# VH-VL binders against TBC1 domain family member 23 (TBC1D23), part 1

Every score and structure here is a prediction.

Target 1, 182 residues: TBC1 domain family member 23 (TBC1D23), of Gallus gallus (Chicken) (q5f415r38to219)
Amino acid sequence: QLPADLRAKVWKIALNVVGKGDSLASWDGCLDLPEQSIIHKDCQELIDRLSVPEDEKSVLLLDIESVITFYCKSRNVKYSSCLGWIHLLRPLVHLRLPRSDLYNCFYAIMNKYIPRDCFLKGRPFHLFRLLLQYHEPELCSFLDTKKMTPDSYALNWLGSLFSYYCSTEVTQAIWDGYLQQA
Unless a header shows other numbers, all headers, positions and changes below count from the first letter of the chain; Kabat numbers aren't used for antibody chains.
ipSAE, averaged over its two directions, is called F for ESMFold2-Fast, E for ESMFold2 and O for OpenDDE. V2 adds 0.75 times the mean of E and O to 0.25 times the DockQ between the complexes of E and O.
[cut] marks letters that were taken out.
Atom coordinates printed by the task and the answers are left out, and those that the model quotes come from them; centres of patches stay.

## First folded at step 1 (VH-VL)

Design al1 (framework fv_alirocumab)
Fold by ESMFold2-Fast, scan of step 1:
Structure al1 (fold): chain C 182 residues (1-182), chain A 121 residues (1-121), chain B 113 residues (1-113)
Amino acid sequence: as target 1 above (182 residues)
Amino acid sequence: EVQLVESGGGLVQPGGSLRLSCAASGFTFSSYAMNWVRQAPGKGLDWVSTISGSGGSTNYADSVKGRFIISRDSSKHTLYLQMNSLRAEDTAVYYCAKDYYDSSGYYFDYWGRGTLVTVSS
Amino acid sequence: DIVMTQSPDSLAVSLGERATINCKSSQSVLYSSNNKNYLGWYQQKPGQPPNLLIYWASTRESGVPDRFSGSGSGTDFTLTISSLQAEDVAVYYCQQYYSTPYTFGQGTKLEIK
């Protein structure tokens, strides 16, 4: 595991966001998507679980809601709770990045890593099974006993880079490994 | 308790102007989008305009676009509708309605009692 | 614009009997990503403002009696009053909030038979 202060620097380098500008600088800041209330609730639930001063929570909430809303508007994509976008933001929020870095890291993960990690066959799937066996052997045994197909659970887990089902510490360790491939 | 109280309605001649106000209390005014909805005598509900709580986003029904201006004053907890170039078909009870959240596009959980605007010569 | 059409225009139901009001949208108001229907129901009594009854097609607003229920998905929606009470005499409106302009149905007038 990397120390928390070093992790922010290593991930920014690995995601190639060093020297990137603020993509949100010219955005009007309007939080007016049809699904905005769902985005807000998901973001609020994430922020409520953080151990930070109340004064900082409102800024963090606005940052993560802005990141998701701007990503949806700029990329012409619909927000989907099923793919666990909020869970992707959780490890990044724990690093306490400025909004511009938070967006750039989120964008890089969404556009470089998530499409690859959604493949259910080949190296990403085998790595998923090995990591699950190592960190959660009882859960792995339970899934095997029930003879559940990989696409019945792995798609959601891979789509969130394991954030939905794993602790922050385990998720960050997994991301350390994935980012080494960049 | 959430309360919305409209005022400013009255009799006006075609081509005239009126400014409606909606005094809000019992909730964090700046955190919620606000709407104007009108109802002509004996007719159904007709949405007029919306304004976001977080600032700057407004939308209008095509029938009022270019004539009506929605605005808000967070320090006074008041929503406004400036109505210009009024026509006979603008005759209606005008309701102030609170949106579910800051961004527009959700259900209206609280309504005011309405204020009557009559456009006639 | 999304056009909302209610049926019937008026309905007379005896006290204690079931009342059913239908609402159809000209296009789907189901947002596929969150599986929510952007549809609400309002009750308006003579001389009073509208009152929210149901949101997200089937979620009852706090304080609304449990005899009121909403159902349906996509383009076809129903408001049901399981056992009509005298105080339920009103005009009922469906509303879509999927996109602007927000649109309401023409209303269904409910009377005691």
Scores: ipSAE 0.000, ipTM 0.471, lowest interface PAE 15.9, mean pLDDT 77

Design al10 (from al1 with heavy chain D99G Y101E D102L S103W S104F Y106E Y107S; framework fv_alirocumab)
Fold by ESMFold2-Fast, scan of step 1:
Structure al10 (fold): chain C 182 residues (1-182), chain A 121 residues (1-121), chain B 113 residues (1-113)
Amino acid sequence: as target 1 above (182 residues)
Amino acid sequence: EVQLVESGGGLVQPGGSLRLSCAASGFTFSSYAMNWVRQAPGKGLDWVSTISGSGGSTNYADSVKGRFIISRDSSKHTLYLQMNSLRAEDTAVYYCAKGYELWFGESFDYWGRGTLVTVSS
Amino acid sequence: DIVMTQSPDSLAVSLGERATINCKSSQSVLYSSNNKNYLGWYQQKPGQPPNLLIYWASTRESGVPDRFSGSGSGTDFTLTISSLQAEDVAVYYCQQYYSTPYTFGQGTKLEIK
């Protein structure tokens, strides 16, 4: 039930990025990775599919491409389309965050909430619960009550549960944005 | 439970202006993109404009760009379309349509009954 | 802009028989990273607003009868009604939501033969 004007603030709190600095402030902005053409193409496809004014598209494209490129450089990881990072960026881009907040949110998802150890222990449920609480507070309460084990917290199982109890909108948002189903 | 009710349509002369309204209920209005889609008599569907849930992003069909302005009022749960410099080719039933996904793409899962706009001398 | 072209413009099918409507996009609406087709199908009955039938090219919207199915990928798509019923008389539209401006096909009018 979140008002649209509070959504960005709620997501920043959920991802623990309030008060974080600008990690990209000292970066030279070079988009020169060996896989840069793939990064550019994926970012362009995302922006083309969004309902945003033409005069804002170039700024948004640069921001998301910068976020991915800086993350790859700072973490020494290689980009690949099959990793599905574009699906994680989609809901964040809709929040219309400044580039520094966009990066901090993406970093939090990638490094604090997605990592295997935290995911298997159920600790990265903040983002899942934010989406569920927003649309299905009853289901969110049910999931919190259940003592989930790593073997029950799988993408396939979560998808099946959401399809059965949640609206198609909630299930689809989770799969497209967070679970990155094929 | 989701309901969209359009109003403001009518007969207007070429060069005139009209403001359409769409009263929304049964869903969290500010969470969804809203759209205007028109249909000329006996013709197909023609997308006109979209506005994001926050109101921070808008897009228009080339045929209406610079003449039409989409807006929303979250406190009143109402979508608007301000139509200026109206032309005969703008004659159509104007539908208010709810974006399907919260922030991913825009299929239109709920539509109002439409309001008729006739531009004629 | 992505141009959507439907065929045929009109179709007459006997009750209980299969109806097939085709839709072609001027460029691919398949997003390689998530392997989804950004294509939907709508039904519009006389005097009524459109009703969403199919999204993601093949996913049936809740409440839509099993006789409706969508198939295809990339640029070529098909809507199939396996056993036509009287209430299926309508105009059917395909729509791409891959990029703005969102575009619809010209429509296919389905009638009882």
Scores: ipSAE 0.000, ipTM 0.470, lowest interface PAE 14.9, mean pLDDT 75

Design al11 (from al1 with heavy chain S57Y Y100S D102L S103Y S104G G105D Y107A F108M Y110V, light chain T100Y Y102L; framework fv_alirocumab)
Fold by ESMFold2-Fast, scan of step 1:
Structure al11 (fold): chain C 182 residues (1-182), chain A 121 residues (1-121), chain B 113 residues (1-113)
Amino acid sequence: as target 1 above (182 residues)
Amino acid sequence: EVQLVESGGGLVQPGGSLRLSCAASGFTFSSYAMNWVRQAPGKGLDWVSTISGSGGYTNYADSVKGRFIISRDSSKHTLYLQMNSLRAEDTAVYYCAKDSYLYGDYAMDVWGRGTLVTVSS
Amino acid sequence: DIVMTQSPDSLAVSLGERATINCKSSQSVLYSSNNKNYLGWYQQKPGQPPNLLIYWASTRESGVPDRFSGSGSGTDFTLTISSLQAEDVAVYYCQQYYSYPLTFGQGTKLEIK
């Protein structure tokens, strides 16, 4: 198992974000997307479920909402709860990263590991699915019952997995193993 | 068949402690959030505490914060409620209740029969 | 905290007639991201634990008779029993699961007239 202080370093190396610049440096910080209320509610839901000190929640809320909003603006994509992005941010929040590193890690996950072709046919997706089957067969059965087929997008699977684990420690351990092997 | 069986209730003096247990069977215990809900004699339902499937996240009613501790043991398929500094107002039937969904959608689909806790001299 | 208020406190209805129970939340329990109302209805018979009847405000739990239906959205919700049977004598509770702390209404006692 990785010590907590090493996890941030290992993830930054695995996601190739060491030495990356601050992508938000020139951003005006405006949280003004048409779907901003949905983004805000999803981020608030995540923060409410996290075991973080009450005095740190407002800063974390602003950071994750900023990450999602900037990603949408910079990539020209619309946000939707069904995309499962909030669940990808959960393990990253507990690494206590500066906002710039949080964004860079989120971007790397979205760009390298989440793309449809990379996960659905890629070896990383098959490994991830096998780990799910072995450790959480009931979750896989539940997803099949909900008509979430094996051909569902990687985003659907990741979203469902992290929504299921309302435990940062377990989720981080899974990501540690996945990122080191991928 | 999904079943929840509470135990550990009884008569206890004010300021005393009591530990409730809830034995779960018929489902993958560690996959579901679990709740304790109490009901004072002749009164309505009162939510006490929730613990996530992994045990990593807990929530408590303000009236019991700092006094009650919810926990679970996945290997024993058992939910616990450690009640400390008990008060007369804690007198109630304590129900163990399971979330109806794997993702913690909060609706409670399975309930035990309850165990009575009486706090009195 | 979200406060749940039911009306009436008690209700007497003749066998075969319609029973209507109302529930109001102090804040909206509609989550706009998934368009679901985080509201459930429970039935409790004397000496028994509660039994889930309705979740997501209007979805009937498996095994629950068709005569039970839930309606409403946001802050105002209704449980309807279209043709009261003797077995329906119970206390009914609404519950929000939108946010912690989880809260129940005070209960509505349903009796045969």
Scores: ipSAE 0.000, ipTM 0.477, lowest interface PAE 14.0, mean pLDDT 76

Design al2 (framework fv_alirocumab)
Fold by ESMFold2-Fast, scan of step 1:
Structure al2 (fold): chain C 182 residues (1-182), chain A 119 residues (1-119), chain B 113 residues (1-113)
Amino acid sequence: as target 1 above (182 residues)
Amino acid sequence: EVQLVESGGGLVQPGGSLRLSCAASGFTFSSYAMNWVRQAPGKGLDWVSTISGSGGYTNYADSVKGRFIISRDSSKHTLYLQMNSLRAEDTAVYYCAKEGWYDSYFDYWGRGTLVTVSS
Amino acid sequence: DIVMTQSPDSLAVSLGERATINCKSSQSVLYSSNNKNYLGWYQQKPGQPPNLLIYWASTRESGVPDRFSGSGSGTDFTLTISSLQAEDVAVYYCQQYYSTPYTFGQGTKLEIK
């Protein structure tokens, strides 16, 4: 397991976001997309599960919502809950990054490490299998018995980086392994 | 294998209520938005409602706003449609539909459940 | 609301021949920067639920025969069946998922001549 401070540094280096600047500096901060209510509610649900003081949650909520909204506006893409983006943000939020670094890391993941085709090709299935075996050996054995391979259900889970089904620490360990191999 | 099984349809009088259920299996239920799509006898497909994977967002066709409520129970892997103040025009086969991984195209559908609103 | 209009309403084609079904949207369903058309095609046989054939206007769903293809961009889309088989007799629907409310075309009934 990497310490939190070291993990933040390693991820920023691996995602090549050191020195990238603040992409949101010139943005007016308007949260006015047609799908803004979807974005807001998904972000709110994530923040409600964090064990941080209530007075810090509003800042984190605004940062996460701003990241998604600016990404959608700047990349001209439509937001949908089924894309699992909220789950990709979960491990990044736990790194306690400034908003600019949070956006740059999110952008790098979306643009470089989670292109839709690369996960369909199966490279992450090997990593998923190893991590599942390490953290959930009984579940892994059960799935083997039933002839269920990780790739039979992994597409949905990989898009969400398992953050929905795993603790933040386990999700971050998955990202550590993936980024170190990439 | 992905399976969606609807239930709860039947005959109801105008002004009555029905609750439809859709039991989902074979996929990570809470990672996908779910939809209800209806089809009146001999007619085309008509979108009714959507709910996000988290349940935090819902939206409805104008014809059902204020009367229908979409909801989901992640622990039971079940989607619901509460239908109130039913009208003859609501008579249709109601399909449960799962969104695709990328967006709101519907990659899996249930067999449908028939709702007949008639005196 | 985005209105989807299909043509023709019905089509009769001989076995082994090409069938083409058209779909027009009242506004563009293309996001210009990501170059994606938010358009899908469905097949519905009598007494059965719809079955997804194509998404993103031209991406064939897993398990769908390669005789089915989608084309077009913006407002004008086409579903092509290159060599009609008996099991292809069905009603075909286009759907936009660019924005809510999600809307379907009125359907095109495909029959054997």
Scores: ipSAE 0.000, ipTM 0.478, lowest interface PAE 16.1, mean pLDDT 77

Design al3 (framework fv_alirocumab)
Fold by ESMFold2-Fast, scan of step 1:
Structure al3 (fold): chain C 182 residues (1-182), chain A 120 residues (1-120), chain B 113 residues (1-113)
Amino acid sequence: as target 1 above (182 residues)
Amino acid sequence: EVQLVESGGGLVQPGGSLRLSCAASGFTFSDYAMNWVRQAPGKGLDWVSTISGSGGSTNYADSVKGRFIISRDSSKHTLYLQMNSLRAEDTAVYYCAKDLYSSGWYFDYWGRGTLVTVSS
Amino acid sequence: DIVMTQSPDSLAVSLGERATINCKSSQSVLYSSNNKNYLGWYQQKPGQPPNLLIYWASTRESGVPDRFSGSGSGTDFTLTISSLQAEDVAVYYCQQYYSTPYTFGQGTKLEIK
């Protein structure tokens, strides 16, 4: 049980974003993607689940919507609820990071840790432990009692993330890809 | 195109209750935050309350907290304001106003308003 | 609460002349992360609902004539009508949407001389 400010510092170190610049500094802030209504709805659902003061919710909603919108624009990727990005944002939003740090952490998870050999030992497994602890504290406790290593459950966490939004066929295809890398 | 039509206003005695409705059409109602803004006769605009698109988040002006309840029914495309313990100071035209995206945005469409008179 | 103060309370301007309305917020409404001023301007004619003119302090709403412009940042904002037309007679309100409670200025009544 880490205090939120200390947890934020630990996560920024683990994701290697300390000292990174503000990628959104020169962005015009336009929330004008064809799929913007879907992005907004998904972000709204995430904020509705959080125990934060009402006067903070509108700013926080704008921050997460901006993060997703800028990521889509800068990476030239179309947004879909099926991608499960809201599940990845949830623990980061709880840390109450400034928008630049929120984006840098999200980018690191999306582009450095999830697709790039996150199954190998090292820093990525500590990050997955933190994510599981946030999403599934009971599952983390169970895994600890069974003496399971972090690498044994990283794939299970990723699969469960996608199962909420994608069809069985799509989820299976994602798992097949990850299993070939393991 | 976008239409907001308020109803439910009328004359009510101090301490009484009224329920206002706002029928929305021409946009995907559940995707947008909605607001109530009032205007006393000859006075300026006074924000009353907001509700998120999902209905999960609400906020109120201090003057109405504990007395007014904002709600919505997305299946009926209708916004509501339940007004309890009404005071003479609540006399105003009540406007339904659409937020662009979130409760932190500007109000791009307004209804014609419904008059609430709290007197006698 | 953020208090919005407009000046003047009323203004009389001749047709074709420039009208200037000022709005001051008690706290900055500039959000540094996105560099946006959470400030809008509305026009209200007698017996009608308010109509959005300007958002993000300087962006004109679709359909609003180009004689209307907004400027300013942080705490001091201005609405300018470069050449007053008869249909511009109305009460004008500034509004902050930086934080709840959302607050409006007291209004500026614009009349023709």
Scores: ipSAE 0.000, ipTM 0.470, lowest interface PAE 14.9, mean pLDDT 76

Design al4 (framework fv_alirocumab)
Fold by ESMFold2-Fast, scan of step 1:
Structure al4 (fold): chain C 182 residues (1-182), chain A 122 residues (1-122), chain B 113 residues (1-113)
Amino acid sequence: as target 1 above (182 residues)
Amino acid sequence: EVQLVESGGGLVQPGGSLRLSCAASGFTFSSYAMNWVRQAPGKGLDWVSTISGSGGSTNYADSVKGRFIISRDSSKHTLYLQMNSLRAEDTAVYYCAKGEYDFWSGYYFDYWGRGTLVTVSS
Amino acid sequence: DIVMTQSPDSLAVSLGERATINCKSSQSVLYSSNNKNYLGWYQQKPGQPPNLLIYWASTRESGVPDRFSGSGSGTDFTLTISSLQAEDVAVYYCQQYYSTPYTFGQGTKLEIK
């Protein structure tokens, strides 16, 4: 477990986002995708479940909706709730990052750590599984007894780095361990 | 063995202030959300406030917002509740409760202290 | 706020008989994405703090006797004590942890007839 104020810095370094520019600086901020209502609903559900003051929720909601919307527009990909992206944002939201850093971290995770072959067939999958077994053997045992498929790992659990299935504190501790070793 | 020990309760005048403490042991304190739950004499349970394991997020019941401040000190394994502008309606036993989760997110309260009585009266 | 309503307010049951306590939430506490009900049950004996019995609507806390069971989903939940023992005399509370503010039912007082 990392000190709270050091966690954001360690994650930014591990994800190689230190010194990255603001990718959203030239964006018009339009939340106008055909699937925007689904994006908004998923973001609102995430924010409603967080234990944060009400005056922080509106800023966080706008930031995460902007991150997803800009990612979809810039990468030319369609959003769907089953992709699990909203749950990947949960531990990042608690780092209290500026929107540009939030996007850069999300982008790095999506493009460096989520790619299917990297996680499911390569060395990164085995390393990540070993780190999970070391830090959370009960969780690994539970998943094994439930016979979760690789697609479930990649999409709803491994792909979201456990954010969907664990508390924010546990998820951040797991990410701390993984990112320190990755 | 998980132990939660509350202290700081007592008699206080309306409009006064009081600080409650909860000494925690037997678990990794900074990894778990902590809560204050109160119970007025002869009444049911009433959730007051929660604080995340890191201390980075807090929530309050509407009846105490702006008056109560929840905080924690991980080095001392201690949870606090600073109670300001106290009212007769705040009279209750205040319990310290540990937030718990399993594989799925969400906080239920797996361990409770024995409580400390706060009486707001002239 | 999610309002939790229990029934009955009080219940008298003979030793060895089944006790049933109901809890209703003003809105669903089932999260469709994980299919979990954010509902717990607590036991409070006279002069003691509450003790967790059930979480996720039906999962029994470690050390809680098998005679205690939780059931239900969405808005309607039940706590069942299959064979009442003398030590089960207490007030029982349901609690939702779906959203803040976390809310409790008003309590059901269980006593021996």
Scores: ipSAE 0.000, ipTM 0.470, lowest interface PAE 15.8, mean pLDDT 76

Design al5 (framework fv_alirocumab)
Fold by ESMFold2-Fast, scan of step 1:
Structure al5 (fold): chain C 182 residues (1-182), chain A 120 residues (1-120), chain B 113 residues (1-113)
Amino acid sequence: as target 1 above (182 residues)
Amino acid sequence: EVQLVESGGGLVQPGGSLRLSCAASGFTFSSYAMNWVRQAPGKGLDWVSTISGSGGSTNYADSVKGRFIISRDSSKHTLYLQMNSLRAEDTAVYYCAKRGYSYGRYFDYWGRGTLVTVSS
Amino acid sequence: DIVMTQSPDSLAVSLGERATINCKSSQSVLYSSNNKNYLGWYQQKPGQPPNLLIYWASTRESGVPDRFSGSGSGTDFTLTISSLQAEDVAVYYCQQYYSTPYTFGQGTKLEIK
């Protein structure tokens, strides 16, 4: 529906990353985490499903792998496929952002909007609306017609997504984290 | 300086096989996709095949699928084209070509070419 | 497959005059997400390999004289030589690199009038 350039601008505003600098500028670019092979595999699977020009896939793969690796190193967090970060990166990759903007948007989702503002109306519900509109525009339109807001179903869908890809223990830890932010 | 030098061309009979090589120097070989492009005598340019920098992905023109195999050896900085079941219509000068910068799939450097003649 | 069609097949231009070569793609080669046209122009002189002139439809390759320029977007592209010189006698090819198979136009032969 929306041109990619306009969508990128809307998302940057919604995530409050306009004017943010390049957090990766001073990073050495080393992809050397103990779990790097898992990160690479998950990123490769995401990129393989995209309908973008073939050699653009190499740039995108490096960008998303760099984003995840830098996030893990800077935040001292271990990567696991069950964390569902690939699902959060998928719509961001389609915005065709420079690596710095891609990281800033990912960081905002991970650290500012999901854990801190999940119960605040406006920003997190606008973000969920954008994600839903990107993945399921017809469903989003249908839900709007029926006057269903994202907050009426977002928590259940987010929870089921984590349950689908993660063990019960990991899913519980994620939910406990979100509840503690309330 | 970037240089691409092809070798291995020659006269072969229909149904025969031939392997072309392209020795690359002057750039980080494993970081760039490489291509084979051919040109029949007096005709235009015809793309044959590409291989990614890592060698993990290959693509071929429909006319050569199942007969030609593109490969590379990063330690030797060399690109290869194994040509099997050769046909008269495969007669052409075969050029080695390097992918451009910033993931542009244009061909910024070309070798001088090697002639393959398929005739009885 | 994306088909590239050049016009004219050949042209003769006097020294110092403008030469214009056209290229049409059967499908758009403009990638909306990065706003780039995946279109290049090559020059091939007799007995020599092709030489890159223009990439991204309008970006001149390093070392290429400024009399060469590329323009156009989507499906219609033009290569212009503003003041033809004797060394410009060659066959010129457009190429799309939007998707495999990478395809070339049939070539335009440029001669001195």
Scores: ipSAE 0.000, ipTM 0.469, lowest interface PAE 15.1, mean pLDDT 77

